# Ledger of designs, part 11: VH-VL binders against V-type ATP synthase subunit D (atpD)

Target 1, 210 residues: V-type ATP synthase subunit D (atpD), of Coprothermobacter proteolyticus (b5y8b7)
Amino acid sequence: MASTVSPNRMTLLALKRRYTISKRGLKLLKDKLEAMVKAFRDLYTEFDRERRYIEELMEAFVELLNQYESETSPAVRDRIRSMQLFQVEYELSTRMVFNIKVPFLDVSLKRMDIPDLYLQTGPAFYKALSVYEELLPHLLKLASLRNALHMMSVEIEKTRRRSNALEYNVVPELERTIKWVQQYLDEMERSQTVRIMKVKSMLEKERGNA

## First folded at step 5 (VH-VL)

Design p44 (from b4 with heavy chain T102E S107A, light chain G31D S96D; framework fv_anetumab)
Fold by ESMFold2-Fast, scan of step 5:
Structure p44 (fold): chain C 210 residues (1-210), chain A 126 residues (1-126), chain B 111 residues (1-111)
Amino acid sequence: as target 1 above (210 residues)
Amino acid sequence: QVELVQSGAEVKKPGESLKISCKGSGYSFTSYWIGWVRQAPGKGLEWMGIIYPGDSDTRYSPSFQGQVTISADKSISTAYLQWSSLKASDTAMYYCARHTYEIYKDASATFYFDYWGQGTLVTVSS
Amino acid sequence: DIALTQPASVSGSPGQSITISCTGTSSDVGDYNYVSWYQQHPGKAPKLMIYEVSNRPSGVSNRFSGSKSGNTASLTISGLQAEDEADYYCSSYAGDDNYVVFGGGTKLTVL
């Protein structure tokens, strides 16, 4: 691009201003990238903790459901499947994570009071309900965290690509162009100085001969 | 040297699809945004959208969101503007132009077009 | 839709100076230094004349200068020549989804 630029002092000043802006932008993008990577790491740690806890709850829940099936008659299970065991409320919200709009789905569960079931079901049923009350909110939280991690990873990659383009393409191009213009101006000034000195020498010789 | 070369003029009927192109040369194509600007007959300039070819990040003017698709193929340094179904109101001159630097406002960006394509005239009539 | 306000036309005689205004709000022209100016001759693509309010690209005559006061940017052309007769558009960042907003354009006539 150096060959397309008119080498003069005003052009040099304009290029230096662009260079300063580009370098400042690169620093801000790198700072932003570092902050995003740190936030991603923290979020991933939370995701992993939730995942492990959910794995433990799921193992308990499956065991309790198997026990419940073995302890109850088909008629009782059919009746229970037709009943509303929980009052469920969903809330979809959009949270801002590093200026990224991330959808979060929250759920709240309230167990319906059906005391006559105590005579028809074993203890495994009520233990399973207790585990489910804890499991479902954590499952939705895990899904929301997974989605947030995915969206953040996409934004990190975009920011990294833009930072790399500035660092490895735009900034070096400006550096090369500035260097070329500076070298041209320096050589022009050197040539002019030599020319002036030569003219002075010739004028002095003419004065001596006249 | 930096140059943007656009595809030739198009004459289409309403309801037809169209894809026009803008090929960049003389610079790192994936390091600069490419914008599309429309100029209806006898009217002024209207910004339609921009794309960063390095990651295909595309941003549309609210007026053109859903009306057109902007894309780029970085392997051949070409950006595209596409319609699925043309309307008579799409008759216009379409320019592509290079945007010089990163557009993150909080990162001290610049917002101007330094090099322009020659334009592609799109005429939609029955 | 947000637009920058320019006079529809301006005129001047050869050798004189003229100024074209571009008025926006604080959210576009006032708070940022992202105003650019483009020259368009009939049947030709626009050409960048001024960027970032007052900066001139290589190859653009020093007769063209840009400035800004509050929410109004100005393009000044000194020593008018016949070749300056063209349409002039200002442009700026306008925030949110409006990364680029053009003015309505000003037709310059050299009398």
Scores: ipSAE 0.013, ipTM 0.555, lowest interface PAE 7.5, mean pLDDT 83

Design p45 (from b4 with heavy chain I103L S107A A109S; framework fv_anetumab)
Fold by ESMFold2-Fast, scan of step 5:
Structure p45 (fold): chain C 210 residues (1-210), chain A 126 residues (1-126), chain B 111 residues (1-111)
Amino acid sequence: as target 1 above (210 residues)
Amino acid sequence: QVELVQSGAEVKKPGESLKISCKGSGYSFTSYWIGWVRQAPGKGLEWMGIIYPGDSDTRYSPSFQGQVTISADKSISTAYLQWSSLKASDTAMYYCARHTYTLYKDASSTFYFDYWGQGTLVTVSS
Amino acid sequence: DIALTQPASVSGSPGQSITISCTGTSSDVGGYNYVSWYQQHPGKAPKLMIYEVSNRPSGVSNRFSGSKSGNTASLTISGLQAEDEADYYCSSYAGSDNYVVFGGGTKLTVL
């Protein structure tokens, strides 16, 4: 139900002011929503570009792993699986995406000083390590971009919900209430005018008394 | 790249049913709204309605609510416009058009049409 | 039918600038920055020329520009060329009850 309002000129002015502020707020929220959708599209384009690059790297990596497996004995492969090949350092940073603080995970890889296994593993092993050094940072970037997209989607939904509340609830209710108050005041003015005219006619009749 | 391909011209009699199609390619079909726009001979453009193929959320112009049915089959990236009973007044060119990119069905601020189909001429002989 | 008001026709000579107006209400053109303009040559589908009042898609000549003041949006074509002769339609977001409304269209004649 609509809130009870006193139908007077002060209330009408207050409602008209609130209507103007709400319409302006709606326009700003619509503009913000559009800007956020554009930022989301840009971020998704970066995500897709990163995804495609990772697909190319993964294809190369799988090919190199297949060569490595064909060039090495099962005993050598089993030994390598148990070794620490990299020292990994993670750095968590925060980036601003449309005024949203988004965590980004960066990685620094340092290849361990391991005995020369070239003659045991073949060249494909070291090529695979080089591809992995490039692949892992891009995988983490992809995960960070995916997270940024999710966080942006939540904020878009909140903004859309606020915009919809103004557009479909608040602004229409103000329009209805303004119309009702205006109609009431118009009727009051008409009634008052009739009363005044009747009093005037009575006074005129008395003055014309013979 | 991005392309909307519509079904061929149709000639029907009043009272017949009809279903025309619009196939999207070159983009994520479930991430964009597809709209239908009518143009009667020698007249202007009239927006009929819109569908979000990802969940089949469908919205109609008040002028076309109850007159047509809009649907989509995301497995074949195709949207449809259907009449249960055609009238002579349904004679028009019908366009499908893609709304701007959105992953959210209520991103209403993006309601403009960036790509259009070639049109399907529907003639209803009286 | 016609929700937004456009002049039925406009004409100009090659090299001139012309402006087409699109007038709505505070519930469409005046309420939002979501005005688009479409060019339609006879027998062809409409082509997006302007979106969100003033933005041009890639491939659209910079001779086309859009603006808005209050309840009236305008499409301006500078350096008018014979190929610009077409019908032009404005469109606006019009709230959840109507979503999209079109103007009646303006026939541009290049003399």
Scores: ipSAE 0.000, ipTM 0.417, lowest interface PAE 15.2, mean pLDDT 82

Design p46 (from b4 with heavy chain S31K H99E K105R A109S; framework fv_anetumab)
Fold by ESMFold2-Fast, scan of step 5:
Structure p46 (fold): chain C 210 residues (1-210), chain A 126 residues (1-126), chain B 111 residues (1-111)
Amino acid sequence: as target 1 above (210 residues)
Amino acid sequence: QVELVQSGAEVKKPGESLKISCKGSGYSFTKYWIGWVRQAPGKGLEWMGIIYPGDSDTRYSPSFQGQVTISADKSISTAYLQWSSLKASDTAMYYCARETYTIYRDSSSTFYFDYWGQGTLVTVSS
Amino acid sequence: DIALTQPASVSGSPGQSITISCTGTSSDVGGYNYVSWYQQHPGKAPKLMIYEVSNRPSGVSNRFSGSKSGNTASLTISGLQAEDEADYYCSSYAGSDNYVVFGGGTKLTVL
């Protein structure tokens, strides 16, 4: 509250300095919030594009699996299920996304040698392997982008809360307090001026009476 | 109070250029997207494009890509829609609207037009 | 899909409830919770009535409600009043290539 501070010149200077720092901080937080929201929207567009591509790949993959099942005997399908079709390696890295530290998971796929299947299944099996090899890395990329969006949304909320606290609580309170202190000091200065004028008037009367 | 004020009605001939405006007030102009929506006489709403005035990032509907130019001047809080050469088929009411967004902790987001300008009627006839 | 499908017209009597549908695909209405509804009186700019499928802005009557099931969003107006007579448009996010898509509009007549 304005009446909770000692009204003197040093306090006024301290409040004005605090006000300047708070206004600068508010501008920086608003600028940061603006940039983060723009970046979030761009990242969400990338996420949506990746999601749509995965949906297309999944549709193709399911179609190919249906063709494979119709072209391949149950005995051969059982044998294929027991085989290791891929050698899979995962790499976890940490990357900065708009000053946010985000984990990214990458995958490397290598097909195993399966030469005995050429006479036992159709081309749909090999096409399905190709689609799967493309699909899995994109799924992990989508998950990493989802995590980045989540972390960014949390930082946006935190920045917005800080910005609101400065704009609606701290800055208005400082403005009211500065105004009150300034008015008090202006009144004290006015009182001193009247006192000086009174002293001058008394001296002039003394000179006139002598 | 948030307000979008559009320029006045225009009557033009085919082949002429035109630039209409939409001025925002009562909010931070650079922090919201401005969209343009067309409504042909007796027809529905058709989205044309949006611009983010803070960095002039602009996105167009495929139907309007290359047919119009959307721009903004952040120093006067004004967005623009411009044609280099008008056609009779450009006759319509043009609305600007502020696009807002809600960002949730689960990373979901939403886009909707919360405030609309009054509209600018553009008539193109020979 | 270039536009969301709405009935051209609906009608009701004062005090009744009516529902306006908005049908899209899994790439717009079905894929996102970004359905909004706009009311337009003749000669006026559109006014936001519902956003994010079911949320109502301050100042909009609680007689207006929104919902979504699969690829179809619905606007329901209860306790129908004469001033509700207007054109209603739905809108959805439709991805990066067609960022916003509108429905064809529904003319509501209060008989």
Scores: ipSAE 0.005, ipTM 0.493, lowest interface PAE 11.2, mean pLDDT 83

Design p47 (framework fv_anetumab)
Fold by ESMFold2-Fast, scan of step 5:
Structure p47 (fold): chain C 210 residues (1-210), chain A 128 residues (1-128), chain B 111 residues (1-111)
Amino acid sequence: as target 1 above (210 residues)
Amino acid sequence: QVELVQSGAEVKKPGESLKISCKGSGYSFTSYWIGWVRQAPGKGLEWMGIIYPGDSDTRYSPSFQGQVTISADKSISTAYLQWSSLKASDTAMYYCARHTYTITYDSGYSATFYFDYWGQGTLVTVSS
Amino acid sequence: DIALTQPASVSGSPGQSITISCTGTSSDVGGYNYVSWYQQHPGKAPKLMIYEVSNRPSGVSNRFSGSKSGNTASLTISGLQAEDEADYYCSSYAGSDNYVVFGGGTKLTVL
């Protein structure tokens, strides 16, 4: 493992620099991951709020549809199915969620005037239209929030994998390699000191004999 | 083994400063919020504030905004609750608790929001 | 000061079932599934009994159950036992403005 590197002071300096950069990168990725998870929690709270409101509206809508069906003849119901009941306008906007560009779809509904059907449908029909006007924008917002959560979860997983690779593979390998190179250099210094002492001893013995 | 260990009981005079601590162990300290909950003698639980140690995002109850400072030192996995000037009305048991706001991505999205582990409490008595 | 509404006290005999209510608004209890219940014996720290309206942590008896209808959450204790005598607190997420809110607490007396 460490025997494949050239153990010199320049190599040691390069490894220490790479270690510092890798540790700094790991800290930044961990900080980013934690911030992303926090942003995801905020986004999920908004999603949960929208989901609950939609559940309430859906229950009201279903009750009104059942009442409408019981109060309206099949011929009138067939006629209503073929009519355009709303004028619809869509607006696409973009929201940034922790540096992720997320599309959000807004809808505006304008009810068309159809008073000639009232005597044939009863009030449940018009109440159902009012609930639908409220429900559809919230459904589209929920879909946009769901998409945002999905995009964010993908980025969180990518960041987590990058962080794990640095923490458990790259940084430990650099630590082991640095330690080996440092130990090698320390041993070479000790060997040089012993060699100098031996040469000095030989010279002193030679001078003593003369 | 998740554990929250709080600092010992304190007896102080009005006007003195105080900083109490809550040390977390056995879990990733920066991945969970730490909340502070006050209980005056014979009274109920009052949420004071919460801090996310990973980025020091802090939320205070409207009742305690400006009265106390919540902080955390993630290098030693410790959260703090601090007063610059104590009042007799600050006499209470103070609990720290780990707060989950955890997200699960498998099979959809799920979030948690509750206090799962509580410290033993720090009794603060302020008297002249 | 905003707090969730709980009855001050509830009592029951051993073996009975009792229910403790926790009433908030559409901005806390009614708006989210983040209702938790805590049990506190005298001189002790609170203990989590129920989280996310109806879930039990490991180690909590199945005699404890939670539910929610509209703006009111309920803790039900079946087969009441002497050791259940304690103070019970509800808590909910209350939006980013208020974050966490606790109920006033309910003293349960086992007769």
Scores: ipSAE 0.005, ipTM 0.500, lowest interface PAE 10.5, mean pLDDT 83

Design p48 (framework fv_anetumab)
Fold by ESMFold2-Fast, scan of step 5:
Structure p48 (fold): chain C 210 residues (1-210), chain A 124 residues (1-124), chain B 111 residues (1-111)
Amino acid sequence: as target 1 above (210 residues)
Amino acid sequence: QVELVQSGAEVKKPGESLKISCKGSGYSFTSYWIGWVRQAPGKGLEWMGIIYPGDSDTRYSPSFQGQVTISADKSISTAYLQWSSLKASDTAMYYCARHTYTIDSGATFYFDYWGQGTLVTVSS
Amino acid sequence: DIALTQPASVSGSPGQSITISCTGTSSDVGGYNYVSWYQQHPGKAPKLMIYEVSNRPSGVSNRFSGSKSGNTASLTISGLQAEDEADYYCSSYAGSDNYVVFGGGTKLTVL
C-alpha cells in the first residue's frame, strides 16, 4: 500500500525545497500586503481631504440655494429648471494601483451665457452657480476615490486570505510532513546502524576465537 | 490522504444544461487551486481552467472562456464545472486535479492529485 | 491552439531505455523551469511522474527522470517494464495568459 508520502531521502529533499519556495512566497505576499495597506492609507487620506472640502462647499451651496429660493418666484424657478446652465464634458481614465485597473471620471463645466436671467434671480443665484461649478468636479473625484478604495480593499482581502492560507495551512502542513519523514528516516538510519554493529561484533568475535 | 472524488457519468442531449462536481478531502480545500482538464475520446489532455476556492478567483483557458463556468462551494469542499447548453462536441472525459500553488506567489504550477474522471456523453 | 510537440509514439524492449521529447517555445518550455510529465494508463486518470523539469514525486520509480535543454524537455525511462506501457503527456507553464499547456501525448509501446 502507498502511504500519503513515501518516506525516503529524495522525498525529504523535495519537501524541503517546497517548504523554502512556500516560505519565500509567503514573505513576498506579506510584503505586497504591507505595501498595499500603505497605498490604501495614502488614498484614504486623499479621500478624506476631498470629503472635508466638499462638505464645506455643500454647506455654502445649501445656504445659497435657500437664499435663492427666498429671492425668486416659483415661475422664475420653473424657467431656470428648464434651461441648460452648463456645458458638461466628461473624461474617463484608468489608473493602475498594484495591478488593479481603477476608473477615474473627470468633468469640466463651462457656464452658458445667460445674461437676461440675472435680472430676475438676484445675487444668490450667481454665487450658487459659482459654487456648483467648483463642487461637481470634486464630487466626481470623491466618487472615483471611493470606488478606488473599494476595489483596493477587495484586493487586500484576497491577498490577506492567500497569505493566511500559506501561513496557517500550507506551510504548517509541509513542516509536519517534513518532521514525519525526517523522524522515519532517522529511525531507519538507527536500525541500520544497530544491524551493522551487530554484524561487526559477530565477525570480531569469530576472529578472536580463531 | 488527499483525495478528489468526482460525480458519476452523465448522458445528455444537445441543448441540455449540466453541472458536474469534484469533492476534495484530506487537505485544506480553500488553500489549493482546483483545475479542470478535458480529454475527448481518443484525444489528448486539454486544460480548461482553475479556481481558488478560498476567494473564487477563476482563470480560464482562452479555448474555454465563455463556454463553461467553473465554481466552488467551500462549505462542502466541492468544485463544479457547468454548461448552460451542451453540444455534441462536449463529449469527453473531464478530470479535476489539485494545483498546489500559483506562479504569481513565487511557487510552482503542476497537478499533484487527480480525480477519477467524469465521462460526459452528449448525443441523441 | 498552441500545444507542445511530442512524438506520437515511441517503442522499446524490456530493460532498454527510451526518451520522449517535448518541444515548445521560449515563452513556455524554454522560458521557465515548470515542466511536468504525466502517465496515463487506458481508462485511468493521469498520474504525476515528474514536476519542475526533473523532480520526482514520492512513490515514482527512480527509473523515470526528466531534463531540459533550451526549448526541449525530455522524459527518460530506464529499465523499461511492461507496466510502463502508457500514454505520456508533458505540460508547461506558459505565462499568465495561458497558464498551462499540454503536449499532444506520446504512446509508449513495450515490445
Scores: ipSAE 0.007, ipTM 0.538, lowest interface PAE 8.5, mean pLDDT 84

Design q10 (from b1 with heavy chain V103I G109A, light chain D97S N98D; framework fv_anetumab)
Fold by ESMFold2-Fast, scan of step 5:
Structure q10 (fold): chain C 210 residues (1-210), chain A 126 residues (1-126), chain B 111 residues (1-111)
Amino acid sequence: as target 1 above (210 residues)
Amino acid sequence: QVELVQSGAEVKKPGESLKISCKGSGYSFTSYWIGWVRQAPGKGLEWMGIIYPGDSDTEYSPSFQGQVTISADKSISTAYLQWSSLKASDTAMYYCARETYTIYDDSSATFYFDYWGQGTLVTVSS
Amino acid sequence: DIALTQPASVSGSPGQSITISCTGTSSDVGGYNYVSWYQQHPGKAPKLMIYEVSNRPSGVSNRFSGSKSGNTASLTISGLQAEDEADYYCSSYAGSSDYVVFGGGTKLTVL
């Protein structure tokens, strides 16, 4: 480390160079970190809105499902379990959140036209299907947002650690090392001047005492 | 999407003051350094200095320290290069450029100019 | 004494390969991967062609490549085309009193 630093002009220039670059990098990392934290908060707000909406839909869905169960025979329910009620199509897309590529999974639901379904199941089940059509896309959106938040939190922590290392370790250490090398060089220069003056003084005394 | 638009050509007499501009668009103006580069007629590129618009921190080339002032107005995403008293030797094309970065570890960054303005020709003659 | 050293001119025929050198010191070109290359057509602004010695921005032809050996960086253009005729500048960081230095520039002539 400090004890391995060679105190010469080339080393001083290299250290000053690294100091300048590190300080500039710190500015950019701090700005990036602040922007990322703000983007994370915005994304979390969207996540929380989706979560609350899903909670409302789930309460409605459970209530409708309980009503359906009380209004239908076990034979009817057994029949319904074997039916294909929806055609489901998934589409994977990539979104840029800040400078991070995050996958988003979307789903489209198309209710199958089943003859006399309403008559077989009643209004509670039919309403439950409508809630499910809305619920499933929002559940996948919530999962995608959760994944995006996780990926962003990882990048924020990496950026924070890099920023903290520069601010609290690298930049202060470079400042101390530069000061030490500079003081050493200044002292060496002063020492050389004194030595030259001493030699000149001795030579002048010898000439005077000839 | 990202572009830097500079002010128009200027014709001035020695001793006059001048302020030229560089407007950034299509990106977060306060998140990037803006550099100024001079090119005298028939000569190469010469770095003058840079500014960080977020806090107006500046760095100047030793050759241009005290000769010019670099400033920025973040409310209109515009950087400026100004002279209090022009000389005939200031005749040149002046470019602004956005400095981007790559952070490769916890102690280092590399910087380079990824987008350039179209240039402002400044002619100083009497 | 602060400028990076480039040849004043290079020339080649269409389809050939040419190399432009950029020589500095251990405190600029040789010290780290700070070298970038810019292309300037007559009357136009410079355009970034290479950054960090060998990285190519999106939209730049893969005919352009960069490398570094010791204190000398090189820009190589393969499959030379008429539109490559331009001035090329290397750039790196200097000492603490200078932030950025440019090479003197190299004029590439194609036929």
Scores: ipSAE 0.014, ipTM 0.531, lowest interface PAE 6.9, mean pLDDT 83

Design q2 (from b1 with heavy chain D106S S107V; framework fv_anetumab)
Fold by ESMFold2-Fast, scan of step 5:
Structure q2 (fold): chain C 210 residues (1-210), chain A 126 residues (1-126), chain B 111 residues (1-111)
Amino acid sequence: as target 1 above (210 residues)
Amino acid sequence: QVELVQSGAEVKKPGESLKISCKGSGYSFTSYWIGWVRQAPGKGLEWMGIIYPGDSDTEYSPSFQGQVTISADKSISTAYLQWSSLKASDTAMYYCARETYTVYDSVSGTFYFDYWGQGTLVTVSS
Amino acid sequence: DIALTQPASVSGSPGQSITISCTGTSSDVGGYNYVSWYQQHPGKAPKLMIYEVSNRPSGVSNRFSGSKSGNTASLTISGLQAEDEADYYCSSYAGSDNYVVFGGGTKLTVL
């Protein structure tokens, strides 16, 4: 089959260089992809653990909220809803994972003093506040983990696409082109050798009858 | 710490088979190529071939293509160099070496041997 | 002669500078920046001294430097010391059927 490449030794050397670099690039991308997939699975395990814990806390929280509603008058409930029950502090940090800058948001809650409401509601209210203090940080951690998983999935897909292009398109095409150029050059060399041998034979025949 | 540990010296007769080993430690064995380099007594270095342990992809020098087999077992981080039938001319020191490589783009990169094994002396005599 | 061409031997005195040449063709040394240099003491494995023509790995003395002009790469050792006495091999990407080619080696004597 014909090739659109000029078959000479300079082209052959350039193709062999590209082939060597492309093969190393493929190995590097495949290794990176394997490492990224492993890291993604580890992160997903952490995400699922947080999700299950949050589900437990949510079940407890809902039960406590139902008890609170049964123990607290609508007027007191409305008053509590308008109050600042917590002081929140946020800390934004970033992690580098496979050249991805992943944001992680942490929160800490400090319960405000609310002694004026103590005798107006039951113990379920204070238990619900304790659960909420634990629940909110875990919810933000879950959101951060979900975002990290999404960012990693995008990079995994991009890396997989690059790896597939090298493995199934670029490297095989370079192999075929190198083989074609090599065969062309080998045939040119063979043709020149045949011409030399033909001249040698004619000279030997001529001198044999001297 | 990166280390390549090779098998001990061998003394063989012509026609015998031989398999020597090179065990990598202190790095991800499947992420680096392992090359084999021969040094005949009192002579220089000759590249024989190279393997990527992650998928067992090999490249051979034309002088050694068909003369030796390079393989690797990634489960024990070990590369191998094997002869089916030794010749007296195979007497040499054999080194394994790890290739460090960097790929900058589709047309540029670099590769070189950064760590070497201690060598395996193979003596073939009748 | 398929190997890269190096002088068989070179000598110097302590404190001097010496240069070892490595000559190839436009398809190996001259065509690419893939030249590396290895030091081999008697009975020991080779050690990487220079890669990519002029780069030093961590732990290699700055007395060792590399350069290239046309088809000839050079290893220069300044402030020569007794422990520098060894065989030195250059290496390059071959651009041919061989992936890697080595020079014939240069024995450095410090006397």
Scores: ipSAE 0.297, ipTM 0.652, lowest interface PAE 3.2, mean pLDDT 84

